VH-VL binders against Protein mesh. Designs and how they scored, part 5

Target 1, 209 residues: Protein mesh, of Bombyx mori (Silk moth) (h9jiq1r811to1019)
Amino acid sequence: GVAGIFGDPHIVTFDDLQYTFNGKGEYVLVRVDHSQLKLDVQGRFEQVPRNIHGAVNATHLTSVVAASNNSQTIEVRLRPQHAQWRYRLDVFANGKRVYFDRTALRVQYFPGVTVYQPMYVLNQSEIVVMFSSGAGLEVVENRGFMTARVYLPWTFMNQTRGLFGNWSLDVNDDFTRPDGTLASVDLNNFQSAHRDFAQHWQLTDREQR

## First folded at step 6 (VH-VL)

Design d6 (from a6 with light chain P95L; framework fv_tafolecimab)
Fold by ESMFold2-Fast, scan of step 6:
Structure d6 (fold): chain C 209 residues (1-209), chain A 121 residues (1-121), chain B 106 residues (1-106)
Amino acid sequence: as target 1 above (209 residues)
Amino acid sequence: QLQLQESGPGLVKPSETLSLTCTVSGGSISSGDYYWSWIRQPPGKGLEWIGSIYYSGETYYNPSLKSRVTISVDTSKNQFSLKLSSVTAADTAVYYCARDSYYSGYYFDYWGQGTLVTVSS
Amino acid sequence: EIVLTQSPATLSLSPGERATLSCRASQSVDSYLAWYQQKPGQAPRLLIYDASNRATGIPARFSGSGSGTDFTLTISSLEPEDFAVYYCQQYDNWLTFGGGTKVEIK
């Protein structure tokens, strides 16, 4: 299955539930915590930079940090702003920057994870992260906006938690908070999704990777 | 071995347009991994970034110079060029062309030798 | 714009001595900072990128450190060819260079 975060930001869960998210800070996108299957994918959201139309109060995805089954921790980070939306993706493995070069293989191997940089396209950057557990992460930056998709094999079904939902094949339980309670969310009111559900998946400083 | 070489008039009159070309050899300008940049240095002063261009023609300019600067690229000749309009004595400087990396950072790993342009009547 | 302040403006040392050069940013630039060496009549040469990574071909005596607003370039034992002007450059938001530090023979 696939879940992701896009544009606005807009979230699509593993059960194909769609909702608007406008939180700021670090959040759990996906968490799996079972004896032989571990996954933690976290996203950071920051205020969109001011544009020529004035100050913007919206947020966007700026970083995704992931680890699975004792793998090296991989962070894919949106490069700091250049005033004309000249953005790119930086990759860190346990805090150290990973470099991709034309003369070097665009595939880097780390304990439990492989990172791949596809061919550059004008105004688009992409990183693919593949964990030995079978979990995958795809990050794409286009014109300063970062999107992320998480790909999971069926072995993760009904084991996920976080903003991307429970993957139970039932959208009605995708708004489950960390304490196990189900949020009542009005999808026509994006403040409801954040207040009643998403803010409960926000990470403290101690929990950030 | 990658080499960058600046060329163009060493003397330009006030109010005219300064025009320089950078020729790239030992490597292709048609690469998604790199941007191509102009940096200048007035005599006895520090470095100032002017702007950068991608082989597709997309440009990024220093906001303080944006109204006067145009950078263009000619992939068939493996060259990129700088035009700076309405020059004054303050534009007297050594002009460098350089390469910066999209993936590795906005820093300059290869530089031309530089060409002195004097603005004088 | 982010302003980079380099200190001292001039550092007078003898060959074999340790050189320590400072670069301070007016606001955080994370680790997006590079160092260049410029000899008289020559183009700048990249020494350090991402605050602490040595560029290809740069001798081990050159090292960079720091993050946020305070950065240091260290030359552990000066060789005759190291007497030059050194510039720091940030690439966190736009591109700006420091004013330079001249390392000269005492």
Scores: ipSAE 0.007, ipTM 0.540, lowest interface PAE 9.4, mean pLDDT 84

Design d7 (from a7 with light chain P95L; framework fv_tafolecimab)
Fold by ESMFold2-Fast, scan of step 6:
Structure d7 (fold): chain C 209 residues (1-209), chain A 122 residues (1-122), chain B 106 residues (1-106)
Amino acid sequence: as target 1 above (209 residues)
Amino acid sequence: QLQLQESGPGLVKPSETLSLTCTVSGGSISSGDYYWSWIRQPPGKGLEWIGSIYYSGETYYNPSLKSRVTISVDTSKNQFSLKLSSVTAADTAVYYCARDSYDSSGYSFDYWGQGTLVTVSS
Amino acid sequence: EIVLTQSPATLSLSPGERATLSCRASQSVDSYLAWYQQKPGQAPRLLIYDASNRATGIPARFSGSGSGTDFTLTISSLEPEDFAVYYCQQYDNWLTFGGGTKVEIK
């Protein structure tokens, strides 16, 4: 299964439920915390910068941080470019910058995780993170728009929590809060999705990776 | 291995168009990993970035020069070219072509041509 | 436009001495800063990228540090071939170069 953040941003859950998200700060995208299977993927959302036509009151993804069973923590971060003529993704492993050799396979190995930088196509940046647990993360940047997708094998089914929902093949339990209760969300009111569900997955400063 | 070589007239008259070509050998210009750039240096002065091009033809120009600059690419010849219009004595400089990385490795201008002096004089 | 100010303009030192070169940005460039060496009659040579990473083939005596607005290039012990002009360059917002620091033999 696959879940992700796209555009302005819109979230698509593992059960293919779509909803609008405009939260600011750090949020749990997906979490699995069982004795033998661990995954934590967090996203950072910041206000879209003011352009020459004035301020924009929307947020966008600027960083994704992920860790799984016995792995180093991988962060993929959007490089801010005021003129926007060059966009790149920076990669960090346990806080240290990762570099890729373009003359080789563009792969870096770390305990519990492999990071791959695919060949660029049409002026976009891409990073793929593969955990030994089987979880995968794909981050793509195109002209300052960062998107992220999480790929999970069937072993993660019925164990996910966070903004990407509970992967159960049933969209009715995707709005599950951290305390296990189901949020009643009006999809025609984006404030409902945030107030009643998404804000409950916001991380405090202490909890951010 | 990878070599960049500038070519074009070394003397240009005021108000005319300065035209230079960079020939890339030992590597392909049709690569998603690199931009190809022009940088100049007036005699005894520092470096100024002019602009960059991706092999698709997409360009980025120094805002101070944008109205006068055109950069183009010819992937079949493994070349890219600079045209700078309405030149004055202030455009007298050594002109360099260079390869520029835009990926997460953070390399900037890692390969340079030897440079060619262009003098603007009547 | 981001202006990079390099100081001093000229640094007169003897072989074996430590050279410390400064580059200050008019606004934050995070770590998106490179250093180049230029010898007379030659094209510039990339030394450091992303503020502190040595380019391929660059001797260990060259090191870069700093972030935000203040950056330093250090040459721990000058060799005869190190007497040259050094330029910093930012790539956070467009591309601009500093005015250069000439390291000359005393």
Scores: ipSAE 0.013, ipTM 0.555, lowest interface PAE 7.7, mean pLDDT 84

Design d8 (from a8 with light chain P95L; framework fv_tafolecimab)
Fold by ESMFold2-Fast, scan of step 6:
Formats: C-alpha cells, sequence, structure tokens
Structure d8 (fold): chain C 209 residues (1-209), chain A 122 residues (1-122), chain B 106 residues (1-106)
C-alpha cells in the first residue's frame, strides 16, 4: 500500500481517504511498531514563501525524515524557493549530506537503507529511499512544492499510525489519535482536520529526529 | 575534453548592445544535466554572475542586470549567447562563459571559457 | 542578497607556510559554498564545493571547512603555484561571490 502528502498540501491515507492539511511544525506521517517492521516517518511543514504567487497563508512540506529497523536515519529536504530553477532536494544521512555521482549509477548505500536519485526530469527533483525492512519512501519536488509517498508491504496493514491513517481498509477510522480515540472530522472544514486530529500527531522539539 | 570558447566584438560604444557567443565543444548543451552561465569580471575587481540558461530556453538573470540582459541558446549549433543593452564604462570587463551543475544541488562552476575582454569606450 | 566578506584582503606568505582564508556570509548558506583559485590572466578554477569537498584533480593540501555563516579555506603548505587570488561563492540563495583574498609572496 501507498500513502502520501501532495503539494498544497493534501494527504491521501493508506485507505485512500483524502483531506487537506494546513499545519505548521513537525508531524508523524506514519509510524509502524510491528515485530518485523519498525518505521518512523516525520514531516516538517513551513509557511509558503512570499515569492510563490497565490499561496499567501498556506503551508507546504519542506522535509521528510525516515528511519526503519537497524537503519541509518535519512532526511530529504527542500531547498529554498528562491532557487526554484535548480535541482532542489538535499539528502542527509545521520546529519551528513549525501552526494550522488553524476556519471555512474546514482545510488548510495547505508546500513539498512539504499538511496537512489533517478534521472533528471525538467523542473522536477526526485529521491527514492528503500529500507531493507521493505518500507519505501519517494520524494518529488516540482515547481517548488514537495510531495512524499510511503510504500509499505501489504503484511503491515492495520499496523500504521499517524497522519497517513491506520490502514484498516475502512476510511471511517483513519482519524485515529495517538491515544487510540477516533476524531470526528468535517472534511469541508480545514480547521476541523487539524484541530480535531492532526495537531495530536504534532511533535515537540524533543521528539524530532 | 569539454571546452567553452567566448567570441564577439572586444569594443562596444556606450549606449549600444554588447553581444557575445559561447561555443561548447566536447559536450552537448541539449543534455539535461547542466545550466550554462555568463560571469563577468571588471579589470582588477571580483566576479559577478550575469545569468544562466537551460537547453529548453529557460533563463535566470541577476536581478541587478535583469532589465538589460538577454541570454539565448541554439542547441543546433551547440552555442549560447549574451546580449547586454545600454552599456556604459561600468560594463567594461572580462566576460566568461561557464558550465554549472544542475544535479545534486550543485550550483558551482566546474568548466570555464578562457574569457574575452570587452571594453566600452567611445 | 547574500553578501560574502573575505578576509584578509591580502595575505603575504612564503612557500611552505600554512594559509588560512576566511569567508563570512551575511546570513546562513548552510554548506552551499564553493572556493575558486584565479591566477593572473586566467579563468577561475574550482577548488572546493559544498564547503569541504575537493573538486577533481585538486591536491590534498587544499581543504575547506565551516557551515552556516563562517567558512575557511586552508592550504596546509604553500607551493609556488598556489600564489593567486581566491574567491568564495554561495549558491544557497541565487549566486554571489566574495571580494577575494590575494595570497602573495612575502
Amino acid sequence: as target 1 above (209 residues)
Amino acid sequence: QLQLQESGPGLVKPSETLSLTCTVSGGSISSGDYYWSWIRQPPGKGLEWIGSIYYSGETYYNPSLKSRVTISVDTSKNQFSLKLSSVTAADTAVYYCARDSYYGNYEYFDYWGQGTLVTVSS
Amino acid sequence: EIVLTQSPATLSLSPGERATLSCRASQSVDSYLAWYQQKPGQAPRLLIYDASNRATGIPARFSGSGSGTDFTLTISSLEPEDFAVYYCQQYDNWLTFGGGTKVEIK
């Protein structure tokens, strides 16, 4: 299964529930605590810069940090909007920037994780992160907006938590808070999704990777 | 193996347009891997980035020069060109063409032409 | 606009001595900083990119360090061919160069 967050931003859960998100700060996108898979994927959301026309008072994804079983922690980070015309994703492994060979296969190997930079597409930057545990992360930047998708083996259905839902095949329980209670969310009201659900998955400074 | 070579008039009158061409050999402008740039250096002074172009024709200009600068590309000739309008004595400089990397967020210049001196005088 | 201030403007040393060149940014440029060497009458030559990575063919005596606003280029033991002007360049927000440091023979 696949879940993701897309530019404006909107979120699509593992159960295919779609909702709009406008939070600021750092949030748990997905967490798995299964005997065969430990996964923590966190996203950072910041206010859209002034130089993006028509995006006043909106937020966007600017960083995704992921770690899995016995793996190096990988961060994929959006570069400032002021340099939109260039390749715009940076990769960090345990806080150190990752460099890709321009002429050979664009693959970097780390304990428990492989990071791949696909061939260039005009005005699009892309990074793929593949964990030995079977979890995958794809990050794409287009026109200054960052998109992230998380791919999980079907065996981890009903094991996810966070903004991407619990993957129960029932959209009615995707708004489950960390304490296990179900939020009542009005999908036509952006404030409801954040106030009643998403803010409960917001991380404190001490919890950020 | 990759070589960049500037060409064009070495003398331009004030108020006229400065026109230079960079010819690329040993590599292709139409590869998606690089931007192609103009950088200048007034005699005895430092470096100033003028602008960059991608093979698609997309251009990015130094805000200080934007109103006077046009960069164009001709992929069939493997060339890119600079036009700087309304020149003054302050535009007297050595003009370099250079390649910068698009991949891996590397926006530094790894290959340079030899440079061509353009003097603005009446 | 991000302003890069290089110091000292001129550094007078003898062959075999260590050279330490500073580049300070008016705001953080993370690690998006390059160093160039320019000899009289020649185009600049890339030495260091991403603050600390040596470009292809650059001798090990050249090293870069720093992040954020304070960066250093070090030449551990000056060779005769190292007497030149050195420029730093940021590429975090657009592209700007420092004013240069001239390394000259004492």
Scores: ipSAE 0.007, ipTM 0.547, lowest interface PAE 8.4, mean pLDDT 84

Design d9 (from a9 with light chain P95L; framework fv_tafolecimab)
Fold by ESMFold2-Fast, scan of step 6:
Structure d9 (fold): chain C 209 residues (1-209), chain A 122 residues (1-122), chain B 106 residues (1-106)
Amino acid sequence: as target 1 above (209 residues)
Amino acid sequence: QLQLQESGPGLVKPSETLSLTCTVSGGSISSGDYYWSWIRQPPGKGLEWIGSIYYSGETYYNPSLKSRVTISVDTSKNQFSLKLSSVTAADTAVYYCARDSYYGSYEYFDYWGQGTLVTVSS
Amino acid sequence: EIVLTQSPATLSLSPGERATLSCRASQSVDSYLAWYQQKPGQAPRLLIYDASNRATGIPARFSGSGSGTDFTLTISSLEPEDFAVYYCQQYDNWLTFGGGTKVEIK
């Protein structure tokens, strides 16, 4: 299965439920604690700069941090909006910056995880993270906006928690809070998804990284 | 069709402020799809990027010129302008305005004005 | 700052010959490199962007190649209108231009 977070931000759960929120700070995108797969994927959301077209009090994804089965921790980070560079993605492994050589095979190997920078794509930065556990992460930057997709083996259905839902094949229970209770969310009110569900998956400073 | 046209004084005295305006026609600065830039070329030399602006007023300046440069935009007139303070003979150049691609900052320049020569002389 | 070095400074060639122009960066710019043509008294004209993509309206005889630090602009068979100065430009970290290569008629 696949779940992801996209531009505006828009979330698509493993059960294909779609919703929006404008949360700020660090959140659990997906967490898995199964006997054969442990996974933690966290996303950081920051205020969209005022100079970006259509941005009024909106947030966007700026960093994704992932680790699985005692792997190195991989962070994929959007370059700051005020950096005087073409917008691209920076990669860190256990806090150390990772560099890719365009003239060679653009693959870096770490304990439990392989990171790949695909060949040139016009106007797009892309990083693929492949965990030995079978979990995958794809991060794409286009026009200054970062998207992320998480790929999980079907054998781990109904083992996920977080903003990406519980992957039960029933969209009605995707708004499950950390304490196991179901949130009542009005999808026509964007504030409802945040207030009643998403804010409960926000991380404290202790839980970040 | 899209056209860019520079205007402003062709002669500026040392220590004064150089002021130029670029008028855009056949396209809208406020569409949000592009940044708008100033590039200069001293006689017989190469090109130097000065800075870029987005229609919201956000600017990016060449670090070597940052202390002297101000770029501003007037969306109601479909214009953007350059001010370069404390000029010297080294600032004598043809000044171009240009449009750059939109992917978060400056990139490459697909449309250029014809250029205007500014001479700094007493 | 990233410095772009263009070589040679001047190429003296005849119509119909192949021109090969080099642009070398002081550090990797990936594929974030453009090429421009400038004729006397005129503004520069975009030829190539993202190292190898030909801009709209640019003839097929112009091609760009390379990545990282070494880039090449090739004109397969020079036409009279191709005798001009050519500049490379990077946009990976800030924005800088090379010093130019003049292609002149022999």
Scores: ipSAE 0.007, ipTM 0.471, lowest interface PAE 10.2, mean pLDDT 83

Design e1 (from O2 with heavy chain E58D, light chain S31D; framework fv_tafolecimab)
Fold by ESMFold2-Fast, scan of step 6:
Structure e1 (fold): chain C 209 residues (1-209), chain A 121 residues (1-121), chain B 106 residues (1-106)
Amino acid sequence: as target 1 above (209 residues)
Amino acid sequence: QLQLQESGPGLVKPSETLSLTCTVSGGSISSGDYYWSWIRQPPGKGLEWIGSIYYSGDTYYNPSLKSRVTISVDTSKNQFSLKLSSVTAADTAVYYCARDSYYRGYSFDYWGQGTLVTVSS
Amino acid sequence: EIVLTQSPATLSLSPGERATLSCRASQSVDDYLAWYQQKPGQAPRLLIYDASNRATGIPARFSGSGSGTDFTLTISSLEPEDFAVYYCQQYDNWPTFGGGTKVEIK
């Protein structure tokens, strides 16, 4: 299955539920904590700068941090808006910046994870992260906006939690909070998704990767 | 191996357009791995980035020069060109063409020899 | 927009001595900083990129360090061919260059 967050403030869960939220800070996008399968994918949301969007109260995805079974922690970070419109994704492995050799394969191998930079697509920066567990992360930047998708094999079905839902094949339980309670969300009210559901998946400093 | 060479008039009159071409040999300009750039240096002074182009035609210009600069690419001739309009004496400089990596930002790893352009009547 | 200040403007040293060149940015440029060497009548030559990585073919005596706003280029033992002007350049925003440091023979 596939779940993701797009440059516009909307999320598509593993059950194909779509919703909008405007949270700020660090959030759990997806978490799996099973003895054989572990995955933690976190997203950072910052306020959109006025100079690139015009709206001062909107947020956008600026970083995705992911780790799986016995893997290094991989961060894919959007470059600041003051940077020129070139390749705009920076990659970090356990906090150290990763560079892709221009003369060879654009692949870097780390314990438990492989990071791949595809060949350039016009006006689009892309990084693919492949975990030994079978989990995948695709990060794309287009026109200064960052999109992230998480790809999970069937073994993760009904094991996920976080903003991307629980992958139960029932959209009605995708708004499950960390404590296991189900949020009542009005999809026609953008603040409802944040207030009643998403803010409960916000990370404290101690929990951030 | 890879060589970049600037060409064009060494003298331009005030108010006219400065036009230069960079010919790339020993490597293809039609590569997704590189941008192609113009950088200038007034006599006895430091370096100033003018702009860059990708083989697709996408351009990036120094904001202070953006209203006067046009960079273009001709992949069939393995060349890219600079036009700077409405020149004044302040545009007198050695003009360099250079290559930089798509992946490693604006680090300029290969340079042409440079060509002096004097703006004078 | 980002201003780079290089100091000193001139370093007068003898062959075999250690050279330390400073570059300070008006705001953080993370590690998006390069160093170039330029000899009279020649194009600049890339020495260091991403603050500390040596470019292809650059001797080990050249090293770069720093992050954020404060950067250093070190030449551990000057060779005769190292007497030149050195420029730092940031690429966190549109590329800008420092004013240069001239390393000259004492």
Scores: ipSAE 0.007, ipTM 0.509, lowest interface PAE 9.6, mean pLDDT 84

Design e10 (from a10 with heavy chain E58D, light chain S31D; framework fv_tafolecimab)
Fold by ESMFold2-Fast, scan of step 6:
Structure e10 (fold): chain C 209 residues (1-209), chain A 121 residues (1-121), chain B 106 residues (1-106)
Amino acid sequence: as target 1 above (209 residues)
Amino acid sequence: QLQLQESGPGLVKPSETLSLTCTVSGGSISSGDYYWSWIRQPPGKGLEWIGSIYYSGDTYYNPSLKSRVTISVDTSKNQFSLKLSSVTAADTAVYYCARDSFYSGYAFDIWGQGTLVTVSS
Amino acid sequence: EIVLTQSPATLSLSPGERATLSCRASQSVDDYLAWYQQKPGQAPRLLIYDASNRATGIPARFSGSGSGTDFTLTISSLEPEDFAVYYCQQYDNWPTFGGGTKVEIK
């Protein structure tokens, strides 16, 4: 199954529910707390900058941090735009920056996780993270905007929590808060999705990466 | 109101190093949203990008100038600086500092007034 | 490097007339193209970004169009203050500028 955060941004859950997201700060995208299957994927959202010639009241994804069973913690971070000829995603493994050899296979092996930087250079940057648990993370940057997809095998079905939903095969329970209650969300009002659901998955400074 | 102001010597001798500073006022240079750039314009000619810096110190240089250019940032003074080594008469130009951001239009949205640097004996 | 070619080099017109300025890129820059106005003794002023978006405070008579390799800046009716040099600039790769088009009084 796949779930992700895209574009301007919006979220698509593992049950294919779509909603608009404009939260700021750090949020749980997906979490699995089961004793034998651990996964935690967090996203950081920052306000799109305002300049003296305009203002934008929106947020965008700037970092994704992920860890799974017996793995190092991998962070993929958006580097602010300078020029398209520079690669715009930085990768950190347990806080240490990861470098890829541009002339060879762009792969790095860490305990519990493999990180791959595809060699194709189009008008975008891409990082693929593959956990030994079977979980996968794909981060793509295009035009200075970062998107992320999480790929999970069926063993994670009905065990996920967070902004990406419960993956129960029933969209009606995708707006489940951390305490287990269901939020009543008006999908035609993005403030409803944030106020009644998404803000409850926001991490405090003490809880983030 | 964000303002950028260039400063430095207006006359540099051939073979020496051109040194300019840009002072940012009305806002912080320590922002993850913006890059800070140097652009030059020889008298009567067009614009040429020299390079840019992020507040972390990461730099990006025009490949044709890379061997001679150093850009640095001083976040405590809210300034960034340009050094161009081994100058010749071809380096005579008005030098501008500017801000760029891909989130706010992907263009140079704020410019300093420019400072003329003449390379002569 | 991406080369931008602006045409014409000089455009001689009277106030009230329409000005059409062209910018061609040596390869696709999608819509990562900006237009600037520069008056004698002044810094360039951002007019248009992302090929067609007017910067804040820029009059409606200025419009940008195009994508890929072919771009146009249009001034629908020239005002006296519009006689200046105009530059296009791409930011799909490390920044490059066109050679400029001078819009002058006929």
Scores: ipSAE 0.007, ipTM 0.480, lowest interface PAE 9.8, mean pLDDT 83

Design e11 (from a11 with heavy chain E58D, light chain S31D; framework fv_tafolecimab)
Fold by ESMFold2-Fast, scan of step 6:
Structure e11 (fold): chain C 209 residues (1-209), chain A 121 residues (1-121), chain B 106 residues (1-106)
Amino acid sequence: as target 1 above (209 residues)
Amino acid sequence: QLQLQESGPGLVKPSETLSLTCTVSGGSISSGDYYWSWIRQPPGKGLEWIGSIYYSGDTYYNPSLKSRVTISVDTSKNQFSLKLSSVTAADTAVYYCARESYYSGYSFDYWGQGTLVTVSS
Amino acid sequence: EIVLTQSPATLSLSPGERATLSCRASQSVDDYLAWYQQKPGQAPRLLIYDASNRATGIPARFSGSGSGTDFTLTISSLEPEDFAVYYCQQYDNWPTFGGGTKVEIK
């Protein structure tokens, strides 16, 4: 299955529920606690600058950090630049900058995780992170906006939690808070989604990777 | 190995257009790994970034100079150029061309020797 | 624009001494910070990028540290050729440079 953050941003859960997100700070996108996989994927959201498409009080994804058992922690960070077409993705493995050999296959191997930088297409940067467990992360930057998808083997159905939902095949329980309670969310009220659900997945400074 | 060389008039009259060219030798401009930049330094003062260009022709300008600056690239000649319009005495400076490299965090890893441009009647 | 403040403006030291140069940013630049050395009549020379990575050919006595808003360039033992002006530069936003620190012979 696949879940992700797209556009302005909106979130698509593993159960294909779509909702608008406009939180600021660091949030749990997905957690898995299973015998074959322990995974924690976190996203950082910052205020959109006023001169980007006229958005007021909007946020955008600026970093994704993925940590998995027996693997290096991978961060994919939107590199701020002075013009929209110069935004780039920087990759860090356990806090150290990763550089790709751009004359060869553009792949870096780490214990438990492989990171691939596809050839640059004008106006688009992309990073693919592949864990030995079969979990994957794809990050794309286009025109200064970062999107992210998380891919999980079907083995982990009903084992996820976080902003990407619980993957139960029932969209009605995707707004499950960390304490296990179900949020009542009005999808036509963007404030409801954050107040009643998403802010409960916001990380404190101690919990950030 | 890699060399950047500025060229153009060293004297420009007030209100005219300052025009400089950077010739790149020992490396190709036609690469997605690099941006090509102009930086200036008034005599006895610090450094100011003017703008950068990608081999595709995409340009990025210092907001303070954007209305007066045009940077262009000619990949067939392995050159890029700066035009700064409506110059005044405040534009008197040593002008450097430089490379931004992915492999150096997009810092300025190679610089030309610089050329002094004096704005005077 | 992001403003970089370098201190001190002038640092007077003798060969063999340790030099510590500071650069403070008006807002976080993460680790998107470089250091350059400039000698009279010459173009700047890249020393450090990404706050702490030494550029090719730069002697081990040069080191960079810091993140966010506070950065330091350290020269562990000054050689005669190290007396120069040093600039920090951020590339978190459109590039800006600090005002420079002149390292001069005492």
Scores: ipSAE 0.073, ipTM 0.644, lowest interface PAE 5.8, mean pLDDT 86

Design e12 (from a12 with heavy chain E58D, light chain S31D; framework fv_tafolecimab)
Fold by ESMFold2-Fast, scan of step 6:
Structure e12 (fold): chain C 209 residues (1-209), chain A 121 residues (1-121), chain B 106 residues (1-106)
Amino acid sequence: as target 1 above (209 residues)
Amino acid sequence: QLQLQESGPGLVKPSETLSLTCTVSGGSISSGDYYWSWIRQPPGKGLEWIGSIYYSGDTYYNPSLKSRVTISVDTSKNQFSLKLSSVTAADTAVYYCARDSWYSGYSFDYWGQGTLVTVSS
Amino acid sequence: EIVLTQSPATLSLSPGERATLSCRASQSVDDYLAWYQQKPGQAPRLLIYDASNRATGIPARFSGSGSGTDFTLTISSLEPEDFAVYYCQQYDNWPTFGGGTKVEIK
């Protein structure tokens, strides 16, 4: 299954439910915490500069941080949005900057995770992260905006939590809060998704990777 | 070995268009790993980035110069060019072409020798 | 634009001495900072990129450090060919350069 953050941003859950997201700060996108299988993917959202988009209260994805079973923590970070040119994604492994070169075939190996940088495409930067657990993360920057997708094999079904929902093939449990309660969300009211659901997945300073 | 060489008139009259070409040898412009840039240095002053181009023709310009700058690329000749319109004495500078590369963090890893362009009547 | 302030404007030193050059950014540039050397009548030469990575062919006596807003270029023992102007440059946004530090013979 695949879930992701796209555009302005909107979220598509593993069950294909779509909703608008405009939170600010760091949030749990996907969490799996079972004895044999672990995954934590967090996203950071910051205000869009007015000189780029002209929108006063818009936010966008600026960083994704992910770790899985026995892996190093990988961060993929957007360079400043107001400079919408050249390659715009930087990678960190356990806090250290990762550099890609031609002799490494644009692939870097770390404990529990492999990171791949595809060749630059016009106005598009891309990083692919592949965990030994089978989880995958794809981060794409296009025209200064960051998109992230998480790819999971069936071993993760019925175990996911966070903004990307519980992957159960039933959209009715996608708005499950950290405490296990189900949020009542009115998709025609853009504020409802954040107040009743998404803000409960917002991380405190102590919880951020 | 990669070499960049600037060429074009060394004297331009006020209000005219400054036109320079950079010829790349020992390497190909047609690569997704590189941008090709123009940087200038007025006499006795520091460096100012003018703009960059990707081999596809996509351009990026210094906001302060954007209304006057056009950069173009000719992959068949392995060249890229700068046009700066409506010049004044403030545009007198040594003009450099340079490559920026993701291999060096998108810093300018190769430079041409520079060409002095004087704007005077 | 991001403004880079280099200090001191001039360093007067003798061969064999250590040179320490400062670059301060008006806002954080993380580690997206490069250092260049320029000799009279020549194009700049890349020395350091990503704050601390030495470019190909650059002698070990050159080192860079810092992150965020405060950066340092160190030349551990000046050679005669090191007397030049040094510029810092950020690429966190569209490229901007510092005003330069001239390293001159005492």
Scores: ipSAE 0.007, ipTM 0.525, lowest interface PAE 8.6, mean pLDDT 84

